# Ledger of designs, part 2: VH-VL binders against q9p5m9

Target 1, 257 residues: q9p5m9
Amino acid sequence: MAKVTGLPEFEDLHTKRKWMLNHMAAAFRMFGRNGYNEGTAGHVTVRDPIDENTFWINPLEVPFSLMKPSDLVHINSDGEIIGGSKMKYNTSGFAIHYEMHKVRPEVICVCHVHSIYGKAFSALGKPLDMLNTDCCVFYNNHGIYFDMDDVISMPEEGRRTAKGLADYKAVLVQNHGIMTVGTTVDEAAYLLSLMERSCQIQLLIDSATKVGERKHVHPTRAKAIRENADNPVGLYTAQQPNFLYEVACSNGELEII

## First folded at step 1 (VH-VL)

Design A08 (framework fv_axatilimab)
Fold by ESMFold2-Fast, scan of step 1:
Structure A08 (fold): chain C 257 residues (1-257), chain A 122 residues (1-122), chain B 107 residues (1-107)
Amino acid sequence: as target 1 above (257 residues)
Amino acid sequence: EVTLKESGPALVKPTQTLTLTCTFSGFSLSTSGVGVGWIRQPPGKALEWLANIYWDDDKYYNPSLKNRLTISKDTSKNQVVLTMTNMDPVDTATYYCAHSPYEDYYYGMDVWGQGTMVTVSS
Amino acid sequence: DIQMTQSPSSLSASVGDRVTITCLASQSISSWLAWYQQKPGKAPKLLIYKASSLESGVPSRFSGSGSGTDYTLTISSLQPEDFATYYCQQYNSYWLTFGGGTKVEIK
């Protein structure tokens, strides 16, 4: 695969939008390839670079693995379709994601999937243990949203999810799944796949031996790793092999901008 | 400066309903991210959280007491009201209201009222 | 419901002593923990928020540390005005929960 460097810079915001939409479609293709799709569940929202109070979201009827930039739906903060594909989208999902964008302007992308290991681990109601160096980006850098006793509105569920997310990069949504945020599509998408793998690894460790020593990454080292790894440029770069792979597999439906 | 003050009856009989009012200044419940909570403390015992209400009328209740508690706000009067039904002698406690911001994720309850003692006795 | 367990329930110390109070959460609270000081007959006063951030106006002898499930409040050199009951409180998740309190008695 091609080796990538740094964050791209764009003088033309229309070119930046095109770049964002290609990376967004590629992220969906990666999620589909990795089995993160669950019927019509799961959504990604991306803040538009031209009108930063508007957002792009996936349509309900397009499989993750077949997502094209032209399939993405452009909506305003009220959820009204203003551009892109005119296909039906998940209005409840947008209401939840919008609350993260609203409280944290630096959040460009919010990713949420109903993946197997994320759902399984979320049912434990506890944070991820630091059992390998790669997951340490989440050390004291992910929250938990506990399930509610009452049925509440989607905007209210979004506000509570935003509180659980706090100023972190990820939140475990009890009995539901995982959600990640980023300053780029690539950052959020990479963090989501890393969280899913981290959940899987911990569940495998927990099931391998009834009694045995679990060797945690030392807290001081975990903190140092997190402070180094929680870097927007580094996280963007980490996602590039996945992006380039999806472009190569897209039969010309995705572009490198 | 942020200040809160509790008011209500000092004495209530078993089975009756308690109504407590928190009157505050220095902030408005129309401001995004602002909340007010109620906490109680029986004599010589630990603090127990009862309920929170936020600027957008979102409400949270202690699940052990949820069926007995109602929290409401009057933004124009800078007041939050807590109602607790079916009072029992074990509910005898000092009741506090406190500033509990939602959007300020860094803080717990940063400013408290002086508390009001409620005795439940026949 | 997240259960908060404080230890010890009470302690006796002399002026100038280092005092340590521990708070254990039944599940991780991601450092969303506050410490309060309550003097007899008074409302609680916030000392520390987000596990380790000192509230303005609070003396530097107070410090908080910890992460995950284990948190500690330390008073580096106990003063006469520090006789009080101390409470931890998690605000990671509703429903909000307090520890049982630690009574610090000056000998």
Scores: ipSAE 0.000, ipTM 0.404, lowest interface PAE 19.2, mean pLDDT 87

Design A09 (framework fv_axatilimab)
Fold by ESMFold2-Fast, scan of step 1:
Structure A09 (fold): chain C 257 residues (1-257), chain A 124 residues (1-124), chain B 107 residues (1-107)
Amino acid sequence: as target 1 above (257 residues)
Amino acid sequence: EVTLKESGPALVKPTQTLTLTCTFSGFSLSTYGVGVGWIRQPPGKALEWLANIFSNDEKYYNPSLKNRLTISKDTSKNQVVLTMTNMDPVDTATYYCARIYDSSGWYEGYFDYWGQGTMVTVSS
Amino acid sequence: DIQMTQSPSSLSASVGDRVTITCLASQSISDYLAWYQQKPGKAPKLLIYAASSLQSGVPSRFSGSGSGTDYTLTISSLQPEDFATYYCQQSYSTPLTFGGGTKVEIK
């Protein structure tokens, strides 16, 4: 396999944007291939590298599995379409995602999908137990959003979701699903798929054994794993096999930049 | 500075209900992985865990006492309340509230700060 | 329920002595173990969590070790202020359980 020694660097921000949009489209293709799609639900937002107060989001009409960079919609902080494909997008989803970008400038990408195991686990109202080494990146590194309100606006829901996310990399949204953030598209996308698998694994364990019979990862080891795994370069690198696979399957619709 | 203090009656008659309040400061029960638990200690005996409540309102009870125990929180007042029904002389003990940290939510953490304890005597 | 057995139930030692207290769990608790110190008439104080992690402000003479079912609290050089009862506690599964305690008397 190819050696990776850091995040890609670009002298030209237009080249960086092209790189970001190809990785964003590839992430959607991975989500679709893994069955994370649910009608028009689910969205990814990415902060633009040229104008940091503008964002890219998926259109409503394009299947995840067929997403191209040219399909992506460029919007400003008010939700107005300023470029890209100019197709209709999920304005409620943007209102929620925007609150994460607004309070955490380092958050470049926010991923949210209505995946089966994320939705199922979110209904339990509890954090992930450290039951395998791979999920330990989430040890004290994911929040929970409990929605007990009757009716609230989408921006207010976004603000509450951001509080649940805190300074972590992921949040379990009760009765809804999972949301992850990253300093790159690849980081957020990898964390989302890892959270989904972690939810699935815990549900399998919970169905098979009594709670007291479970073997947890030692807290000291879980902390050490999280401190090593929760790094932008490592998480970006972990996503590269998925990115390369989607490029290979794209019939020329995706590019390696 | 983290502080916890127990309050409630010093004397309870058999069959009555005990209500204890833990008032705390220096932390919030809105913080991820943080909770408050109740532990008792009969004179000259070991510590016995009773119940925990976490920031997400998850509640855990000692199964041997579950039918008698209720734990609740009032986040706005920084209080946790424990209620224990049908008191018996064997329930005579010092009752402590303590802050608990547990990132897993299912397996209780450790108690890092304790209240001073309140002595409850069950006698006619 | 997980049973926590401490040994010895009591011991007497001189200032400067190395003191060892053991805690045996009825099943593996994967290092989800804490140690507490309780002085007469006072609330317990956390000394060690996660089997071997020293709580902030606790003197370095206290240390924890062990794994699986067998855990040890060591006081490398006993001081007069260490007169107390020591308890282990598992957090691997509910109900949370404490050991029976070890009373340390300074001779």
Scores: ipSAE 0.000, ipTM 0.414, lowest interface PAE 17.0, mean pLDDT 87

Design A10 (framework fv_axatilimab)
Fold by ESMFold2-Fast, scan of step 1:
Structure A10 (fold): chain C 257 residues (1-257), chain A 124 residues (1-124), chain B 107 residues (1-107)
Amino acid sequence: as target 1 above (257 residues)
Amino acid sequence: EVTLKESGPALVKPTQTLTLTCTFSGFSLSTSGVGVGWIRQPPGKALEWLANIYWDDDKYYNPSLKNRLTISKDTSKNQVVLTMTNMDPVDTATYYCAHRLYGDEFYYYGMDVWGQGTMVTVSS
Amino acid sequence: DIQMTQSPSSLSASVGDRVTITCLASQGISNYLAWYQQKPGKAPKLLIYAASTLQSGVPSRFSGSGSGTDYTLTISSLQPEDFATYYCQQYDSYPLTFGGGTKVEIK
């Protein structure tokens, strides 16, 4: 039985990289299993632990549900492939994600997928309401990017997205979907799935309450929940059941480091 | 019991800035889903919505007036303040603040409790 | 902006009359419509929200109906205290917009 009580610590950075890549591949498998894939859209970037100005990203042609650590592409800040698999990747997606990594060094992972409920809720152009306790990690802890009046470059889109994200853990990108960040792959991946489910729940409640009142989580309680839940160890730990499930389903293609 | 009261100058000169304060009791603007709006009514004319502020500091402005309007709250004083720049005689109106029933802006029930209104005359 | 058109702008009625006021939205508002009553020199009072839901404490003679773009406020048997101006207001989208008002006057 695996028991996780804190973040793993590594003396050897090559072992840390291997750990990160297995968790990254597992996150993609979880996203695929949950139907968060839309053609070749969606990307995850992870800052490399050995060369912190380089990043790992998914290749364009590998299905999320079949992602292996060996499929992941290692790129420098200019987008040049320097290691990993040599497969083509989403250069526009990297340009956007890079802006989050650039302004916030603590951001190790940026997750973005074109999921149904994230896309639907993002079209409303408003913050998530605190209508259940699980979503309260996002209480005053997610931004909105809704300044989309013109055709702009991908780096400029990334800079504007980073402003919408601010110091928060998530951003709702109008007409596009959700993006989350974390100090680990697991943190960012957990937050992305939680945001997607929170969007789904909000849309269901909105449909049911067109003629009735809503009961919001009290702000004091929401703040307390956010302050307790918004921590790197807790968020990493919350993702572990998902990680372990994907390892169990991987036919030996993922490993626990 | 929810109550709101508007306060501010009765007379404003053209080009000056108007500052109105809404002081309320019976609710907190830190309570999830609660908001306060400002509405005005020129003499003999229809109601016109100006701005809303919510518990999470979300702000909404009438686009026709957005470059002139600022809304803010002081939760510790139970106050909402509306500022409107570059006043003109056409801005002469009774200004109301009102409590919004909880929910988001699409599912709120409307403005259930209103202040008495404060008359603002813009003239030289 | 969603334009709200009220008809009529004014009407004359007697105590006991059935009064009907209509509100037309320039686009669908999915029943996110409120009705207010305003007496001279007083602040508006919320009567109805969600097109047809009566606000607590409002007499049952007031009712709202409609859907999509077309909404109606009905007073089934007008009382002396009901002589006032009535406003509809959509809250489907920002900016919030009011109708022009309907003045219900003594005949």
Scores: ipSAE 0.000, ipTM 0.377, lowest interface PAE 20.9, mean pLDDT 87

Design A11 (framework fv_axatilimab)
Fold by ESMFold2-Fast, scan of step 1:
Structure A11 (fold): chain C 257 residues (1-257), chain A 124 residues (1-124), chain B 107 residues (1-107)
Amino acid sequence: as target 1 above (257 residues)
Amino acid sequence: EVTLKESGPALVKPTQTLTLTCTFSGFSLTTYGVGVGWIRQPPGKALEWLANIYWDDDKYYNPSLKNRLTISKDTSKNQVVLTMTNMDPVDTATYYCARQTSDLEWLYDAFDIWGQGTMVTVSS
Amino acid sequence: DIQMTQSPSSLSASVGDRVTITCLASQDISNYLAWYQQKPGKAPKLLIYAASSLQSGVPSRFSGSGSGTDYTLTISSLQPEDFATYYCQQYYSYPLTFGGGTKVEIK
């Protein structure tokens, strides 16, 4: 595109919902195309713009790569289906995601996937090291949820995950994968793909320790990058090439609003 | 317009403590990504970095001099202060303060604007 | 510490000459390199940052290149005001380190 666009504004909230659902479906297509899917695992929840106590979630049986806006399920805070496709969805996944939405009203979107490098890195139980400039948005801006020996309910798992996420944009969920949040679908989706690639890069570097020394991004630069890059408009804009690609590949199933 | 100016004694006796003040204008050391550093240059020799302080009060020191150096800031006065203990004739140099910025457009921490420097002679 | 080795230590050149100064880092500094110009009795002035980015207000005859451990400052057509000492500096890791300087003298 010839222009860098700011965050879209809508007078009509039904138009905003349509925009949101197209970006949500596109995010799933990007995740599927990149291999971020594992069976029926992985969920995206998005707060509805018309009724802010209700949420949109993916159905259980639709592949990420084939997701359409019409497939998405509209649910209330109790998990009851109130609209959308009416298909079965992962109620346990929603119970976990809901806890992030509940404690942070500005969180519009929560993305969680069981991707290869996110799962692998999450097993190490340590924060991401700042080994390249792109990952520095996560410098002191991601948490870790350490798995406990407790047999607990899904809402309790969600509350503990929310504590691990704190006020950050991402959390590494030990032995499960990556979870990110955003003020838009695009922000959360971009951060998720960036975290996955950051995990991959660190694992590659760690495997090559005999060839060279690990060189960290200077802490001062990492802090400055994070302060500037942790910008909702900038993160939204960064996702637009991915969104436009998925629209182009969708054979008319996705729309630019 | 950004300016920095060093001030302090022109003459210091061996074993005494040197205190230098950098007074700046045109920016705030509370701005994200901004820092101020001290660099010295003995007569006819190369530049040597001494210490940096940043917007978040993070501090870095040259390890060869770390036990002798303290850097602090006073954001209300737009000042950065460097102290150096146990001065020796080999510490005779021009001392500069300079601004460091980390703007994502440029992705750098180079010293973009320098003070004029203050000459410190260490002699009995 | 990252050692910065600058070559040559001095050179003589005429107005209009192409001047090349090199800077070698003891390890990979990933383009976190700056070049400074210092005229006699004056503070250093930033010319180049991030190995190849020209600082605003600096004439286009100055350019930086290189990667990894090997970096170069080039002055495409030397002017009278360019007779000065030039320093490279890595800002990849602390402590920050400078090269020994290259004095560009009139021929």
Scores: ipSAE 0.000, ipTM 0.412, lowest interface PAE 17.6, mean pLDDT 87

Design D01 (framework fv_dupilumab)
Fold by ESMFold2-Fast, scan of step 1:
Structure D01 (fold): chain C 257 residues (1-257), chain A 122 residues (1-122), chain B 112 residues (1-112)
Amino acid sequence: as target 1 above (257 residues)
Amino acid sequence: EVQLVESGGGLEQPGGSLRLSCAGSGFTFSSYAMTWVRQAPGKGLEWVSSISGSGGSTYYADSVKGRFTISRDNSKNTLYLQMNSLRAEDTAVYYCAKDYYESSGYYEFDYWGQGTTVTVSS
Amino acid sequence: DIVMTQSPLSLPVTPGEPASISCRSSQSLLHSNGYNYLDWYLQKSGQSPQLLIYLGSNRASGVPDRFSGSGSGTDFTLKISRVEAEDVGFYYCMQALQTPYTFGQGTKLEIK
């Protein structure tokens, strides 16, 4: 459309699926370009718009930076492959992500990566401090999951992660990484990259020699910023420069729907 | 193995209502989108309505939008078409059809029922 | 809405000879993913329709190899290499690119 206010709207859900899969592949390319790779770790799940009890997930062995919509795997709630590329995927990762989708129907996308600063900050076992205005979208809007207890099943780990996520947009998984959720792929992907940068900034501040005081954003101001910034339209829009860049670099493998 | 059996057709007056049913067997009913296609006497095929496997998404032809409602009961393996405000031009054989791919985005119809006849006349 | 136009509407053919049916769409059915969202159905007299060809050129399960689909964008063809008596009936193309899904008018294939 020439003029857009709000999120893209689709009368045809098949067109909406293509839109979602292109944005999902673009998000992976952005994650790869930013170095969020760690072997075969990291996964994104997206609720299908046509059959809302089914999900799309990345295959195990496709590099994030080369992800195409045709590589994505369509699975049912039991983890059985029902469409898409039909390549092998991370069944344990899906079992965990599914628990977030199951308890929160509005969660369309769950993003999880083993990025450097997310892993590092998660080891501190504490919430993010409000040390800049951009991170304030996470003010009282992210949880912590303590991940080094007893050995448990993947569905139980998923249920505990969902409990740590609560009704928030992000969770820091101790000794593991970052997980974010969104009502769109773009929202979840933007929040993930923002959380990674927020972790990096705090670690840089905390590593400085005693040359000044840490100056926090005042709680009243942080709350006001979060209430303004935590909106689906704004978060979707914030991701669009990344999406458009990945489309431009894809040599026709990604499409603007 | 795959079977679709329609029922609920009959004779009705203009302005009346009918409810069609389609019982599916031999496949995982909840995993497939379902569709109603009609055919007026001596005429071609006309797509009427489709519903996703979960029932979360429904689609309608402009000619029936606001008058017909497609629904499904996955616990009973049954597809429905509630037809209100019937018109003479709704007279047709109504077929239910199964989508080709499980949780497909294509709406390509690999299995069709035998059809049920709806006649709307005064 | 996408309008589907078939020609001819009546096709008498001698047994063993080839037959060809044309289907034209009012806009391109070729998606950037490389697929043409065009399907062909056969309805024999007194029977329900059956799927012959999907996504432009793929034969459905159980369909004899004498049936083939070709074309791209707005111009599609269904070919029967050697027509048999069992092939009589109405042939319909359908676009599945966008709702509302629309059928052509139908082509009646008859033995001459």
Scores: ipSAE 0.000, ipTM 0.387, lowest interface PAE 19.8, mean pLDDT 86

Design D02 (framework fv_dupilumab)
Fold by ESMFold2-Fast, scan of step 1:
Structure D02 (fold): chain C 257 residues (1-257), chain A 124 residues (1-124), chain B 112 residues (1-112)
Amino acid sequence: as target 1 above (257 residues)
Amino acid sequence: EVQLVESGGGLEQPGGSLRLSCAGSGFTFSDYAMTWVRQAPGKGLEWVSSISGSGGSTYYADSVKGRFTISRDNSKNTLYLQMNSLRAEDTAVYYCAKDRLEYSYGYYYGMDVWGQGTTVTVSS
Amino acid sequence: DIVMTQSPLSLPVTPGEPASISCRSSQSLLYSSGYNYLDWYLQKSGQSPQLLIYLGSNRASGVPDRFSGSGSGTDFTLKISRVEAEDVGFYYCMQALQTPYTFGQGTKLEIK
């Protein structure tokens, strides 16, 4: 079964794929339970462990809260469906996600949702302030893509979004929402929910008081927290309570591998 | 009626400058990326420069980079091409073109409307 | 830079007969969105270019259904099922995958 610490190891890549798809479906269920869904918007891509130049993505017509591993669509780098459920998916969204996978091979998962506080905060065009210890994993560790409508084509937008992400774990996409990346599904999913909560907390603080009345985490402490928290094993572990909860609620549709 | 009308062409000596204008009408000018394409006498089409709807992003062919500047004034529905350090090889008909807006977030495909062109001749 | 190569460069055709023009790119124009960033334009004598086909196979507004675009990756074809006198002119393919955008050298379609 899953361990509290350490990443699972697999000798059989088909078993690893099954593990990844169950964690991917669980992430969608968590997103749905937390109200991150918005119509057919939002998607997660994950690099296949057997053919690392191919990807898994959610279908357009399945609600986040009902996502099963069998619903997921397997596509190649050109966006052609090569396996899985073979349902329609967001081709434009995949194109943008693919740019991040392409320039950063260690990025296994890219998560994007049109969540309420992510959308609201993204309209401000500024980075998160370090107003609590949990958000400090994003200290100098998230980018901003300033203007989605200031591009001449979708390929250019994809390249610019990847540039805005840089070597960080997250990017705020102006007037659109948030994106996070990870070396596992769990890492990216945890960071997405943490970014959403961080946006919410800052908006609440900003609405309650003026800038001079706020207390920030000292830069030295924020840097130290980020250096400790920004690690693949720790971030994977942080997501496990959510994964286990979704498995418990799935009525046998999700498995612990 | 969607229209683009170019002006500002003429005769200029090598090393001189010209400013081309392209006036748009019949559409929301600021929503669309705009492009300049040129055609030398008896030759094919050559892409020169493109600009995003807001004007914040500009792109140039290597042959004109550093000499030409594309810009736009959305309040006047007008696209510009400032051409400096002109060379004989810049002699061409210059067309402005509007990109087709295919997706609501500014994704563009195909140049669906073209102006009539304005002639630039660079010689003594 | 992406190089676009057209063939044939000159295409004499009898009215009512079909015509085909080939366009090849030096690298794939198929983007991860599943679309090919290749457009086709027609320039009639003394006129501005006009859009015929965008994203490989989509007909532009007002373009007759006898025009069709096909192909993927590096090899593309523009077909005219029955050539009419008004189709005479220069046909250009263009890639819009990355700047600098580049045109093919053009194909002159003429009546024989």
Scores: ipSAE 0.411, ipTM 0.754, lowest interface PAE 3.9, mean pLDDT 90

Design D03 (framework fv_dupilumab)
Fold by ESMFold2-Fast, scan of step 1:
Structure D03 (fold): chain C 257 residues (1-257), chain A 121 residues (1-121), chain B 112 residues (1-112)
Amino acid sequence: as target 1 above (257 residues)
Amino acid sequence: EVQLVESGGGLEQPGGSLRLSCAGSGFTFSSYAMTWVRQAPGKGLEWVSSISGSGDYTYYADSVKGRFTISRDNSKNTLYLQMNSLRAEDTAVYYCAKEGYDFWSGYYDYWGQGTTVTVSS
Amino acid sequence: DIVMTQSPLSLPVTPGEPASISCRSSQSLLHSNGYNYLDWYLQKSGQSPQLLIYLGSNRASGVPDRFSGSGSGTDFTLKISRVEAEDVGFYYCMQALQTPWTFGQGTKLEIK
């Protein structure tokens, strides 16, 4: 298999786009393998490397586990299909994701799924506790979006979600799920699965122990871990085993660029 | 039990310097952010400065910024406040306080007895 | 800077009666994480401040259940369901949403 290295560099943006779409499709396959699918819910948006005001998104009716680069839909900021597979996509999902891309140019990828533990934990309306070292990348590095049960437009929901996300890497969307962002697909996808596992672990601990009996990672250590772990190269690298596994399982549908 | 004991206060002339200390016991000192809050005679509470558990993050009130330096020695479980260029307005009782969880939690669950600083000619 | 305004500044109360203190902030203290970064402290005469309520409504360890905090955003209330003689002192609200952290002016609770 290819050796794990830093962020790849490309001599041309068309090659970078091909790399990006293969990693995007692989991320969906990982999400499907891990059971993060819920009907047609769940979306990944990725800023195009050639035209920074356009985005790639998954089609509405393609299963995560069968996603191919050729299935992905290329849209402009108004949501009009300008390329890719030209299949129908979730316009509400794009309206929400677009607000994160709009206010934070460094956000290349936004991942959102209705996964079991993310949904469960989001119903508690509280931040993740630092109960293991792996989740400490989220220490003071995730927000909460509260669903006030008012009827609002999807762009307004997106703006509220962006405020909940702030300048962090993740947001817990109350009664809904989890959302993560990254400077690469791999970064956002890795953070999404890490957040899901962190929610699962906390729910297991909360069910097994009284609140006062839990042993938290010391705040000083949690801050040090976050400062080290919250880096684009490290997070990209952490996702590579998953990417390579999905390529190996893809029956030739995914490529290493 | 958690205890915080301040020392180093005293009388000083305007323009002088004092160094306050706060010795912590009964908790893992390096795991908690620490703060200094002062109270001028007959006045309310005024936040002065805070430092994270690691010492990497420090914050200061505008009235003391550039004159006061907060620091800590986690190996000695001691918090410090170096006060330079003292002014009459710095006259107050200085309290040491411990963050409830860390700098992120935003509340102070234990306070010391206070040490008095008087700046007068 | 966020300005914290308490009302009343002087609160005479008959023992056994309820008391309430209001605290208003010049901007919302509700963070996206769902917490209101508003705390209440009590300072008895000649003593250090002690934490009563943290993050809007959470009672600190050892604080009697007659004390409660409520409110969200810019308007907060500390309530004592039945005032006892030992509750005499100055009550301060404090915001810790953003630096500089700021206290209210203080409310003196005294027995009638």
Scores: ipSAE 0.000, ipTM 0.392, lowest interface PAE 19.2, mean pLDDT 87

